# Designs tried in a protein design chat: miniprotein binders against b1l550. Part 258

Target 1, 279 residues: b1l550
Amino acid sequence: MRLPEELLERARDIHSEAPSHRIKLDRVGSFGLKVPVEFKGFLLLAEADVWVSLPEGRRGVDLSRQVEAIYELSNPPKDPFSLCREAAISLLEKLNYADSSGVSIRFDAPLQDGESLKYYGVEISSIASDEIINKIRVEILGMTACPCTAELIRAYKSSEIAATHTQRSLGILEVSTKAEHPDPDKLASIIERAMSSPLRTYTKRPDEGGLVIRSLSNARLAEDVVREMIHLFLEEFGHLPEDTHILAAVRSMESVHMHDIYAERSFSLDEIRKEISSH
Below, E stands for the ipSAE of ESMFold2; O stands for the ipSAE of OpenDDE; V2 stands for 0.75 times the mean of E and O plus 0.25 times the DockQ between their complexes.

## First folded at step 20 (miniprotein)

Design zb21 (at its last look DockQ between E and O 0.95; V2 from the best seeds 0.79)
Fold by OpenDDE base, look of step 20:
Structure zb21 (fold): chain B 279 residues (1-279), chain A 97 residues (1-97)
Amino acid sequence: as target 1 above (279 residues)
Amino acid sequence: SEEELERLADEFRELAERYGFDEIEVTREGDRFTVEAERNGVRIRIEVEVNGKEIRITVTIEKDGRRIRFMYVITDPEKLEKYLEEIERIIKMFLGE
């Protein structure tokens, strides 16, 4: 049953009323929306969150307008980065009482792996106020081999390639910038190159053996991985604004322990440049 | 290059004209230019700086007492057209088109 539209003229606008408590809210919106996006020739169904701030004098947000804003921009499907930026701006335009807005889009990004696909996790966000800040988080799994155990085994029994324990490790790069979102494939590549070896969805036995040998020959501590990620990031993205903030992290699911090893560094481009120049 | 700056300036001028902006002013200072335009209380300012192969575009839109600024740092020329189209779409949003 649809209620008569004329009732809208008689009904109070609950959202525009003064709240019982005059308190500003930072974020009010719809979380867990599904929106189509086009990414590298794939049509993907992404998860999206949309929100705006709410002033102290307004009881509620017009949530329908928020949903409308992102779906209008999602048809036809476009790249998720443009969608994110445009939607954040559109929210502010459509909801003029808000002083800030935000959009977050999450999906698994496909990567070609021979005849198969592997993937990395992506979360992109745009936060709009007087300025727009774009954020991207990339997570991809790789493999690390422990250099400490390798050295002990080498000392015990001489081998050209020392045996060591290997484990799956999650690499993370999070970038917040006033520029457009950095290329996620490049970020994923940086993470993979910083590890002992990448993971593969499909391997034949000779390929698998080669992957393990590569890992053993390129043994790295979690600390090494993070430092390498930072180094590679600076080479690829050093052109970003100096106030760009980066989180580089790795979580190693250590195969000899019940716990994980975690390492991170948070920094701005200007900060890290000063640090490096001081050596 | 200087030629590239001039081309971009012309493109943004043409963009402003297409959407009925008036009082279009283009200012050039070395490797930078600024395009300013207004239509029905919507003010746009586009600042472009070219450093080698890097193009920095900063867009500021003002409407009804609100200001929004966003930026692109373009190192791949192939992406330039994409971001120009995005800027155009964003301007349209503020114009109600």
Scores: ipSAE 0.748, ipTM 0.900, lowest interface PAE 0.7, mean pLDDT 91
Fold by ESMFold2, look of step 20:
Structure zb21 (fold): chain B 279 residues (1-279), chain A 97 residues (1-97)
Amino acid sequence: as target 1 above (279 residues)
Amino acid sequence: SEEELERLADEFRELAERYGFDEIEVTREGDRFTVEAERNGVRIRIEVEVNGKEIRITVTIEKDGRRIRFMYVITDPEKLEKYLEEIERIIKMFLGE
């Protein structure tokens, strides 16, 4: 059933009214939208969230207009980073009562893995007010080999090839900056290079053996991985604004334990440079 | 380089001209320049600084008392045209186009 359009002339505009409690809201929007994006020649179905702030004097947000804005910008499908930044600005420009807007876009990014593909997690956001803050979070799995157990086994057996437990570890880099979003492939590469070995989609026995040998030859504590991620990040992205904020973290799914271990460090570029230069 | 800086200044000046900005001012200060322009209450300010391999572009747009400022720190020259196109699209948003 379709209601008569003449009702629009007679109905109250609920959204433009003042609320009974004059309290501003920080984020009001639509979450879990499906949006097509184009990434490195792939057409991907991404998940997006959109929101604006709501001033204390306005009762509601016109959510359908927000949703329409991002869908208009997503047709034809385009680069998710441009979409994210442009949509955040568009929301703020079009909804003149808001003092801030935000867009988040999540997708699995393809990465070449021999003759196959593997995927890593990407979430980007753009928060617009009098300036734009762009954030990217990359998560990718790698392999770590424990150096403590390797040393203990070496001491016990004096082995030519160190034996130790290996496990999957989830590496995380999260960057918040006033500059454009960093390249997710470069962030994923930093994480993988900090690990004992990358993970593969599949391997045959000779390749599997090589992967394991590499991991044993490059044993790393979770703490080592985080420190290496920071070192590599500074080499690649030290040019970003000084107030750029980074979180580097590893969650290791320890194969010989009932629990995971976790290491993290957050910092601004300004902070970490002072810390390093003091040594 | 100085040639790169001058070419970017011309590109932003031409962009402002294409979209009907009437009061275009270009100011050069050593290794950076600023393009300022206004059209019917929309003001833009584009600041470009070249430092070796790095190009910094800061865009400020004002309309009806609202101001937005965003930036790029470009180290890969292959991405420059992509970001110039993005800046153009954003400016068009504020012109109602």
Scores: ipSAE 0.729, ipTM 0.904, lowest interface PAE 1.2, mean pLDDT 88
ESMFold2 (binder alone), look of step 20: mean pLDDT 80; pTM 0.801

Design zb22 (at its last look DockQ between E and O 0.86; V2 from the best seeds 0.00; counts 0 for: pae E 1.7 > 1.5)
Fold by OpenDDE base, look of step 20:
Structure zb22 (fold): chain B 279 residues (1-279), chain A 97 residues (1-97)
Amino acid sequence: as target 1 above (279 residues)
Amino acid sequence: SEEELERLADEFRELAERLGYDEIEVTREGDRFTVEAERNGIRIRIEVEVNGKEIRITVTIEKDGRRIRFMYVITDPEKLEKYLEEIERIIKMFVGE
């Protein structure tokens, strides 16, 4: 049943009324939208959040306009980065009472692994105000081998490749920049290269053996992984603005412990450069 | 290269023209140029800096007392066209055409 449009003339605009308490809200919006995106030739259904700020003098946000803004831009499906940036800007234009807006898009990104596919988690965000800040978070699983146990075993039994415990580790790179979103595949590659070895979706026995041997020959602490991620990031993305913020982290699902090992570093690009140059 | 800078300047001028801007000013300062245009109270400023293979584009849109600024740092020339199209779409959102 559709109500008569004439009723709109009689009804108060609740959203435009003054609130009982004049308090600004930072984020008001729709969370858990599903939007189609095109990524590397794949059509994916992504999860999206859209929001705007609400001034103290307005009771509510026009949520329908927010939803409209992102869906207008998502047809036809486009790359999620452009969608994110354009939608954030569109929200500010359509909702003129807002001084800030934001869009977040999440999906599993396909990554070619021989004849099969791997994936990494990606969250793309754009926050718009007087300036636009773009944020990307990439998460990908890898494998680490412990160098400490390897050294103990080597000392006990002379072997070229010492046995050690291995575990699945989650690497995380989060970048916030005034530039466009960094390439997520490059970020994923940095994380994988920082690990002892990558994971594989499909392995034949020889490949699996090789993967394990690679890990054993490239044993790394969680701390080593984070440092390597930062190093590789600087090589690939050193051209980004100096105020670009970086979070590099690893969560290692330690196989000899009931708990995980976690390491992180969070700094701006200029701070990291200064630190490295001082040594 | 100087040729690249001139080409970019022309492209952004043409972009402004396509968007219906008739008052377009292009200013060059060394390895930088700025395209400024105004139409019906909507002001756009596009600043481009070329440093080697890196192109930095900063777009500022001013409408009804609001300013929005966004930036691209392009190291892959193949992405330039994509971002030009994006910039055009974004500006169109404000111009309402």
Scores: ipSAE 0.738, ipTM 0.899, lowest interface PAE 0.7, mean pLDDT 92
Fold by ESMFold2, look of step 20:
Structure zb22 (fold): chain B 279 residues (1-279), chain A 97 residues (1-97)
Amino acid sequence: as target 1 above (279 residues)
Amino acid sequence: SEEELERLADEFRELAERLGYDEIEVTREGDRFTVEAERNGIRIRIEVEVNGKEIRITVTIEKDGRRIRFMYVITDPEKLEKYLEEIERIIKMFVGE
């Protein structure tokens, strides 16, 4: 049933009224939207959140205009990073009572893995006000091998080739910057290269053997994985604005324990450069 | 480089022309240039600086007293056209109310 549009003339516009309690709100919006995006030739269905700030003198937000803004920009489907940045700006332009807007988009990014595919997790956001702040979080699994056990076994057998336990480890890079979102494939590559070995979707036995040998010959502490991630990040993205903030972390699902090991470091580019140059 | 700056200045002037601006000012100071245009109360300012391997582009749009500023720090020249297209789409959101 579609109600007559003439009723709009008689009904109160609840959203434009002043609220009983004049308290501003930081985020008012629609969360969990499904939005089509195009990433490296793949058409994906991403999850998106959209919001604006609500001033103390306005009772409600026009949620239909918010949702319309992102869906208009998502047709035809386009790069999720461009969509995120453009939608945040569009919200602020269309909803002039707000002093800030935000968009987040989440999807699994496909990544070529030999003749097959694998994926990694991506969550991006853009928050627009006087300036736009872009954030990206990338999560990808890799393999780590414990160097402590490797050394103990080497010493016991007097062998030049160490054996040790290996496990899946989740690497995390979060970047918050005034520049455009960093390339997620480059962030994923940094994480994988910091690990003892990448994970594969599919291996035949000779390839599996090689993967394990690579991990054993490249054994790394979780702490050193994080340090290597930071080193590689600075090589690739040291050009970003000095106030860019980064979180580098690893959560290792240790194969010999019932619990995980976690290591992390948060820093700004300005901060880490001063730290490194002082040594 | 000077050649790179000249190419970028031409591209941004053409962008402003495509968006309907006919009063476009391009100014240069050393290794940077600025493109400024105004139409129908909407001002755009595009600042470009080249530092060796990187190109920094800062876009400022002003409409009805509100300012929105965003930037790109490009180290891969192959991505320049993608970001020019994005900048054009963003400015179009404000043009022709």
Scores: ipSAE 0.632, ipTM 0.863, lowest interface PAE 1.7, mean pLDDT 87
ESMFold2 (binder alone), look of step 20: mean pLDDT 81; pTM 0.813

Design zb3 (at its last look DockQ between E and O 0.96; V2 from the best seeds 0.82)
Fold by ESMFold2, look of step 20:
Structure zb3 (fold): chain B 279 residues (1-279), chain A 97 residues (1-97)
Amino acid sequence: as target 1 above (279 residues)
Amino acid sequence: SEEELERLADEIRELAERLGYDEIEVTREGDRFTVEAERNGVRIRIEVEVNGKEIRITVTIEKDGRRIRFMYVITDPEKLEKYLEEIERIIKMFLGE
């Protein structure tokens, strides 16, 4: 049902009134929007959140304006990173009462896997005020092989049995920077290279054997995976601003335990360089 | 190189011209330059620094007392045109056209 436009002259504009309790709000917005994006030639359905700050003297946000801002920029579908940055700035420009705005976009990114595809998780955000802060989180599954159990089994039967427990491990890189969002494929590559072996969409028996042998040859503790992720990140992205903040983490779904193992390190580029150079 | 610096400065001046800016100021100091212009109450400042293969672009836009600043650190030359187009789209938002 659509009501006559003329009613706008008679109705109160509830959103522009002062609230009963004059309290500033940090994030007021629309969450869970479905937005089409184009990534590496793929048309993907992403999920987006949009918000602005709300001053203490304003009762509500013009929610239709903020939804409109991201949908106008998403038609035709375009690169999600450009969309994220541009939408955050557009919100701040369009909603002049806000002193900050934000956009987040989530999607599964395709990655070449032999003759097939696999996918990894991407979440990006842009927070705009007098400066723009861009954040990206990449999550991808890989395979880890335990070096402790491998050594124990070697000692039990010297050179007769090469075995250890292997498991899926979720690698996480999260980057917050004033520069543009880092390339998610490079972040995913860093995570996979830090693990014992990548996971495949499918394998045939000879390829499965090779995957297992690779994992045993590259047995790594979760702690070692995190350290390697940091090392590889610095090689690839050391050019980013010094105050860029990174979180590197691994959640290992240990096959011999009822629970997961977790390791993480957060740091700024300036901080980690000083730490490394002191040794 | 000096030739590449001049090309980039000209490209950014042309970007501002496409958006309808006139009286565009370009200031150069060594390996960096700044493009400044104002049109219809929208002031832009685009600072560029070239360090080897690395190009840093910092954009400041001012309108109606609001100031917004964002940057790019470009190491892949194939991305340069994409980000310049993004900058142009963002400035156009503020011009209201």
Scores: ipSAE 0.757, ipTM 0.916, lowest interface PAE 1.2, mean pLDDT 89
Fold by OpenDDE base, look of step 20:
Structure zb3 (fold): chain B 279 residues (1-279), chain A 97 residues (1-97)
Amino acid sequence: as target 1 above (279 residues)
Amino acid sequence: SEEELERLADEIRELAERLGYDEIEVTREGDRFTVEAERNGVRIRIEVEVNGKEIRITVTIEKDGRRIRFMYVITDPEKLEKYLEEIERIIKMFLGE
């Protein structure tokens, strides 16, 4: 049922009214939208959030316009990065009362693993105001082997490859930059290379054995993983603006403990370069 | 290279022309060039800086007292066309196209 359009002439525009309390809101929008995106030849249904700021003198946001903005840009499906940036800008243009806008898009990104697929989690965001800031968060699982236990066992029983406990570890890279979103596959690769070994979706027994041996031969603390992630990040993405902000983190689901081990470092590119150069 | 910079400048100028801008000013300062144009109250400024293999494109759009600035840092030349197309789409949004 559609109500007669003539009713609009008689109805108050609730959104444009002054609020009872003149308070600016930072974000008002639609969360949990589903939008199609094209990523590496895959059509994916991504989750999206869209929002704008609301000035103190306006009661509500035109939510329908927000939804329209992102879906207009989503047909035909395009890469999620362009979609994110363009949608953020479109929101500001369409909603002229807003001084800022934002878009966030989340999905599992496919990653080729031999003849199979593995995946990493990705969340991309664009925040638009006078300037646009692009943010990307990549999460991928790897495997770590404990060097401390390995050393203890080696000392106790002479072995070329010492036994140690292994566990899954979640690596996280979050980058906020004035440049375009960094390549998520490269970020995922950095995380995997920082681990003792990557995970595999499909393994035959010999491959599985090899993977474990690799892990044991490359034992790393959670702290080691984070430091390696930072090192590799600087090598790959050192060209980004100096004010680019990075969070590098790992959550190790320790197999000998009931709790996880967590390590992180937050930094800007200029900050970390100064730190490294001082040594 | 200087030739690459000139080609980029021409490409950006052509982009502005395709968008219906008729008053286009191109300025060059060393390894940086700037394209400025105005159409129907939509002012665009596109700055391109080439440093080695890195191309930095900064776009500023001004309309109705608002300014939006965004940037690309391109290390892969294959992405250049993609981002130019994106810039074109973005400017069209402001032009109402």
Scores: ipSAE 0.794, ipTM 0.921, lowest interface PAE 0.6, mean pLDDT 92
ESMFold2 (binder alone), look of step 20: mean pLDDT 85; pTM 0.866

Design zb4 (at its last look DockQ between E and O 0.98; V2 from the best seeds 0.82)
Fold by ESMFold2, look of step 20:
Structure zb4 (fold): chain B 279 residues (1-279), chain A 97 residues (1-97)
Amino acid sequence: as target 1 above (279 residues)
Amino acid sequence: SPEELERLADEFRELAERLGYDEIEVTREGDRFTVEAERNGVRIRIEVEVNGKEIRITVTIEKDGRRIRFMYVITDPEKLEKYLEEIERIIKMFLGE
């Protein structure tokens, strides 16, 4: 059933009224939208959030315009990074009472793994006001091998046995910048290369043996992984604006403990370069 | 190089022309140039700086007292056309097209 359109002339425009309490709101929008995106030839159903700021003198946001705008830009499906940046700008342009807007898009990115497929987590956002800040978070699992236990076992058997505990570790890179979103595949690659070895969807025994030997030859503490992620990030993305902010982190599901360990460093490019150049 | 800067300046002049701008001012300063134009109350300023393989593009759009600025730092020349198309789409939003 559709109500008569003439009612719009008789009904109050609730959204444009002043609120009973004149309090500015930072984020008002629609969260958990499903939007189609195209990533590396794959058509994916991503989850999106959209919002704008609401000034103290306006009672409500035109939510239908927000939802319509993001779906309009997502049809036909396109690159999620372009969609994110364009949608944030579009919201700010369309909703002229807002002083800021934001869009986030989250999906699992496919990654080739031999003749199979694996994936990593991607969340991007764009916050628009008089400037745009673009943020990307990438999470991917890898394998770490403990160097402390390896050294203890070596000392026990005079290096005839290369053994240690191995575990899955979740690597995280989060980048906030005024430039366009960094390539998620490059971020995922940085994380995997910082680990003792990558994880595979499946392996046959000879390949699995090789993977374990690789990890033992590249044993790393969670702290080592974070430091290596930072080193590799600077090599690949040192060109980004100096005020670009990065968080590098590892959560390691230590196989010999009932609990996880966590290592993290956040920094701006300006800050980390000064720190490194002081040694 | 001077030839690289001239090529890039032509690309951005053409972008503004495709969007209907006809009073396009291009200013050069060493390895940097700026494209400025205004049409239908929508003012654009595109600043481009080349340093080796790195191309930095800063776009400022002004309409009705609102200003928005965004940038790209391109190290892969194959991405230039993609971002020019994105810039064009964004300016169209402000032009109402």
Scores: ipSAE 0.755, ipTM 0.915, lowest interface PAE 1.2, mean pLDDT 90
Fold by OpenDDE base, look of step 20:
Parts: sequence; C-alpha cells; structure tokens
Structure zb4 (fold): chain B 279 residues (1-279), chain A 97 residues (1-97)
Amino acid sequence: as target 1 above (279 residues)
Amino acid sequence: SPEELERLADEFRELAERLGYDEIEVTREGDRFTVEAERNGVRIRIEVEVNGKEIRITVTIEKDGRRIRFMYVITDPEKLEKYLEEIERIIKMFLGE
C-alpha cells in the first residue's frame, strides 16, 4: 500500500525540524546494507555502512537519500574501493547539510591457493569532509611456530629441526591514508610472509608435511611477526604520504595456553622512519 | 620525464574539456602541473606531480562554498586510466550529471 502523495503537503518534514536539543551528531546512517561489488573477477555481496554528520539545527538525516546514493553507484557492480570513495563523496553532495560523510564496506576477499581458494577479511572505509581519508583493514590467518620451545628442545635433544608448538595466528594491517586504498592482496601477502608459514585450504599429505617443516624452520614470536610486517610494509608502501597511519598487529591463538598472545604497533610513516633511522 | 608530464597534462586538459569546461588553465612548474577550471560554479583544481615512476594526483573540487580534496599516488601506470575515469565520475556528480 502506498499512501497518497498529497499527504506530503500536509505532513511536517520531521527531519528538517529543529531538535529539542541542539547537538551535532558525528554519524547518522544505515548500517548493515548489502551491496554487490566486483573484486578480482568475483561478484561478491558485501556489507556496507553509510553515514553522514548531522548539524545541531536539524532533527534527522534523510536516510533514504543515503541508501540511494550507494545503490546508484553499485549498479552495475564495481570495485569496492572506487565504490567506497565515490559513495562517500556522493553523500556529501546529496546531503548538503552534512560536513562529513563515511562509507564502510566489508567482505571476505578471495585469494588464489593453487587450485583452491583461501580468503582474507577486508574492511574498506572512506571518510569525506574537506579531505578524504581512506582506510583499509586486512585480516588473514597464518601459522606461527614458537622459537623458544624449539630452542629448548634443540638444547635437550640435538636436532636439525627441533619440534615446537605451532598455532594459528591472525595478522592485521590497518592503513589510513589520504591516498587511495592500498592494494589488499599486497597487504595480505605482507602478513603471510611475516608469519612462519601461510595456511592452505587444501593440502595433500606431502604438502602438509612440507608446510609444517617450513613453519618449524621459520619459527617466530608474535613480536617477530609484527616487526616483520612493519618492515615489509615499509618496503612495499613507503611511497604513501608521510602522515599515513598504520596499525600492525598479530593475535596468536597459542596452542599451549588457554589465552591468545597479542602484539601491536601503531605508527605513522614519518614516525617509524625516524625511529628506524635512529638505530 | 618531461614528455610524460606533458602527456599527462594533455590528458587532464582533455578530461576537463570532456566535462564541458571552457576556461581551462594549465600551469607547469618543474615536475608538476596544475589544471584549473570553473563551470557553473563548480571549480576544479587538479595537481599532478611526477617523481620517477610515481604519479601523485591531488583533486580539489569547490562548489557552493564547500571544498573537497582527494589524492591518488600511482606507482603502476595501468591504474592511471582507472583513476582518470573515477575523477571524471566524481566531477560529474558535482556538475549534476
């Protein structure tokens, strides 16, 4: 049932009214939208959040216009990075009372693993105001082997490759920059290379054995993983603006403990370069 | 290279022309150039800096007293066309197209 349009002439525009309390809101929008995106030849259904700021003199946001903005841009499906940036800008243009906007898009990104697929988690965001800041968070699982236990076992029983406990570890890279979103596959690769070994979706027994041996031969602390991630990031993405902010983190689901081991470093490119150059 | 910079300048000029801008000013300063134009109250400024294989593009759009700025840092030339198209779409949004 559709109500008569003539009712609009008699109805108050609630959104444009002054609020009871004149307070600016930072974010008002629709969360948990589903939008199609094209990524590396895959058509994916991503989750999206869209929002704008609300000035103190306006009661509510035109939410329908927000939803319209992102769906207009998502048909036909396009890459999520362009969609994110364009939608953030479109929101500001369409909702002229807003001084800032934001879009966040989340999905599992496919990653080729031989004849199969593995994946990493991606969250892409763009925040628009006088300037646009693009943010990307990549999460991918890998494997770590403990060097401390390996050393103890080696000392106890001389072995070329010492046994040690291994565990699944989640690596995280979050980048906020005034440039376009960094390549998520490259970020995922950095995380995987920083760990003892990558995970595989499908392995035959010989391959599995090889993967474990590789891990044991490349034992790393959680701290080592984070430092390696930072090192590799600087090599790959050192061209980004100096004010680019990075979070590098790892959560190791330790197999010998009931709890996880966590390590992180937050930094700007300028800051970390100065730190490294000082040694 | 200077030749590459000139080519880029031409591409961005052409972009402005396609968007219906009539008064386009292109200014070159060393390893960088700016394209400035105004149409129907929508002012655009595109700054491009070339440093080796790196191309830095900064786009500023002004309309109705509002300004928005966004940037690309391109190290892969294959991405240039993609971002040119994106910039074009973005400017069209402000032009109402």
Scores: ipSAE 0.788, ipTM 0.920, lowest interface PAE 0.6, mean pLDDT 92
ESMFold2 (binder alone), look of step 20: mean pLDDT 86; pTM 0.875

Design zb5 (at its last look DockQ between E and O 0.97; V2 from the best seeds 0.82)
Fold by ESMFold2, look of step 20:
Structure zb5 (fold): chain B 279 residues (1-279), chain A 97 residues (1-97)
Amino acid sequence: as target 1 above (279 residues)
Amino acid sequence: SEEELERLADEFRELAERLGYDEIEVTREGDRFTIEAERNGVRIRIEVEVNGKEIRITVTIEKDGRRIRFMYVITDPEKLEKYLEEIERIIKMFLGE
């Protein structure tokens, strides 16, 4: 049932009133929206959040205009990165009382894995005010092999045995920059290359053996994986603005323990360059 | 290069013309150019700098006292047209079209 449109003239505009308590709000919006996106030829159903700031003199936000802004831009489905940036700007333009807006979009990105696919997690955001800040977080699983146990076993019986524990490790790269969002496949590649070996959707036994041998030859501590991520990131993305902020992290699901190991480093590009050049 | 800079300037001038701007100011300084235009109270400034294979584009849009600035750092020339189309769509939002 639809109510008569004429009621809009008779009803008080509650949202435009001043609140009884003049307190600004940082984020007011709609969270958990489903939005279609097109990514590398795939049509995906992404999850999105949209919000704006609310000044202390305005009682409420026009939520329907917020939701319409992103849905209008998502039809037909398009690249999620363009959608994210454009929607954030559109919100700020359409809601003239806000001094900032934000959009986040989350999806599982397909990645070719031989004859099959695997997936990694992507979350992007754009926060608009006087400037736009674009953020991307990529999470992908890989395999790590413990170098400490490998060396201990090698020393036992003088290199007759080659073994160590291997486990899944979740690698994380998060980038916040004034430039456009970095390519998520490049970030995922950096994470996988920093680990002992990639994880595969499916392997035959000869290929599985090769992965294990490769992981033993490339055994790494979680700390070293994080350091390698940073090194590889700088090679690929050193051109980004100097105030670009990065988080590099690994959560290792240690196969011989009941708990995870975690390592992380956050930095700006100018900060890490100074640190590296001092050594 | 001079040829590359001239081509880029032409592309951005055409972008502004497609959006209905007709008083377009172009300023050059070395490997950098700036396009400025105003229409219907919507002022745009597009700054482009070429440094080797990198193209840096900074767009500023001003309407009703609000100013917004965003940028691109393009290292893959295949992406240039995509971002030009995005810039055009964003300016069109401010023009109300």
Scores: ipSAE 0.751, ipTM 0.912, lowest interface PAE 1.2, mean pLDDT 88
Fold by OpenDDE base, look of step 20:
Structure zb5 (fold): chain B 279 residues (1-279), chain A 97 residues (1-97)
Amino acid sequence: as target 1 above (279 residues)
Amino acid sequence: SEEELERLADEFRELAERLGYDEIEVTREGDRFTIEAERNGVRIRIEVEVNGKEIRITVTIEKDGRRIRFMYVITDPEKLEKYLEEIERIIKMFLGE
């Protein structure tokens, strides 16, 4: 049932009224939208959040316009990065009372693994105000082998390849920049290369054995992984603006403990360059 | 290269022309050029800087007292066309197209 449009003339515009308390809100919007995106030839259904700021003198946000903004841009499905940036800008343009807007898009990104697919988690965001800041978070699983246990076993039993405990580890790179979103595949690659070995979706026995041997031969602490991630990041993305902010982290699901091991470093490109140059 | 900068300047000028801008000002300063234009109260400023293989594009759009700025840092020339198209779409949003 659709109500008569004439009723709109009689009804108060609740959203445009002054609120009882004149307080600005930072984010008001729709969370958990589903939007189609095209990524590396895949059509994916992504989860999206859209929001704008609300000035102190306005009771509510026109939520329908927000939803309209992102869906207009989502048909036909396009690159999620462009969608994110364009939608953030569109929100500001369409909702002129807002001084800031934001869009976040989340999905599992396919990654080729031989004849099969593996994946990494990706969340991309664009925050628009006087300037646009683009944020990307990539999470991918890998494997780490403990060098400490390996060293103890080596000392106890002379072997070229020492046994050690291995575990699944989650690597995280989060980048916030005034430039466009960094390539997520490159970020995922950095994380994988920083670990003892990547994970595989499908392995034959020889491949599995090789993967384990690789891991044992490249044993790394969680701390080592984070440092390697940072090193590799600087090599690939050192061209980004100096005020670009990075979070590099790893969560290792330690196989000998009930708890996880976590390590992280947050930094700007300027800061980390100064730190490295000081050594 | 100087030739690359000139080509870029031409591309961005053409972009502005396609968008219906008739008064386009192009200023060159070393390895940087700036395109400024105004149409129907929508002012655009596009700054392009070339440093080796890196192209930095900064777009500023002003409308109704609001300013928005966004930037691209391109190391792969193949991405340039994609971002030009994106910039065009964004400016069209402000133009109401």
Scores: ipSAE 0.795, ipTM 0.922, lowest interface PAE 0.6, mean pLDDT 92
ESMFold2 (binder alone), look of step 20: mean pLDDT 85; pTM 0.859

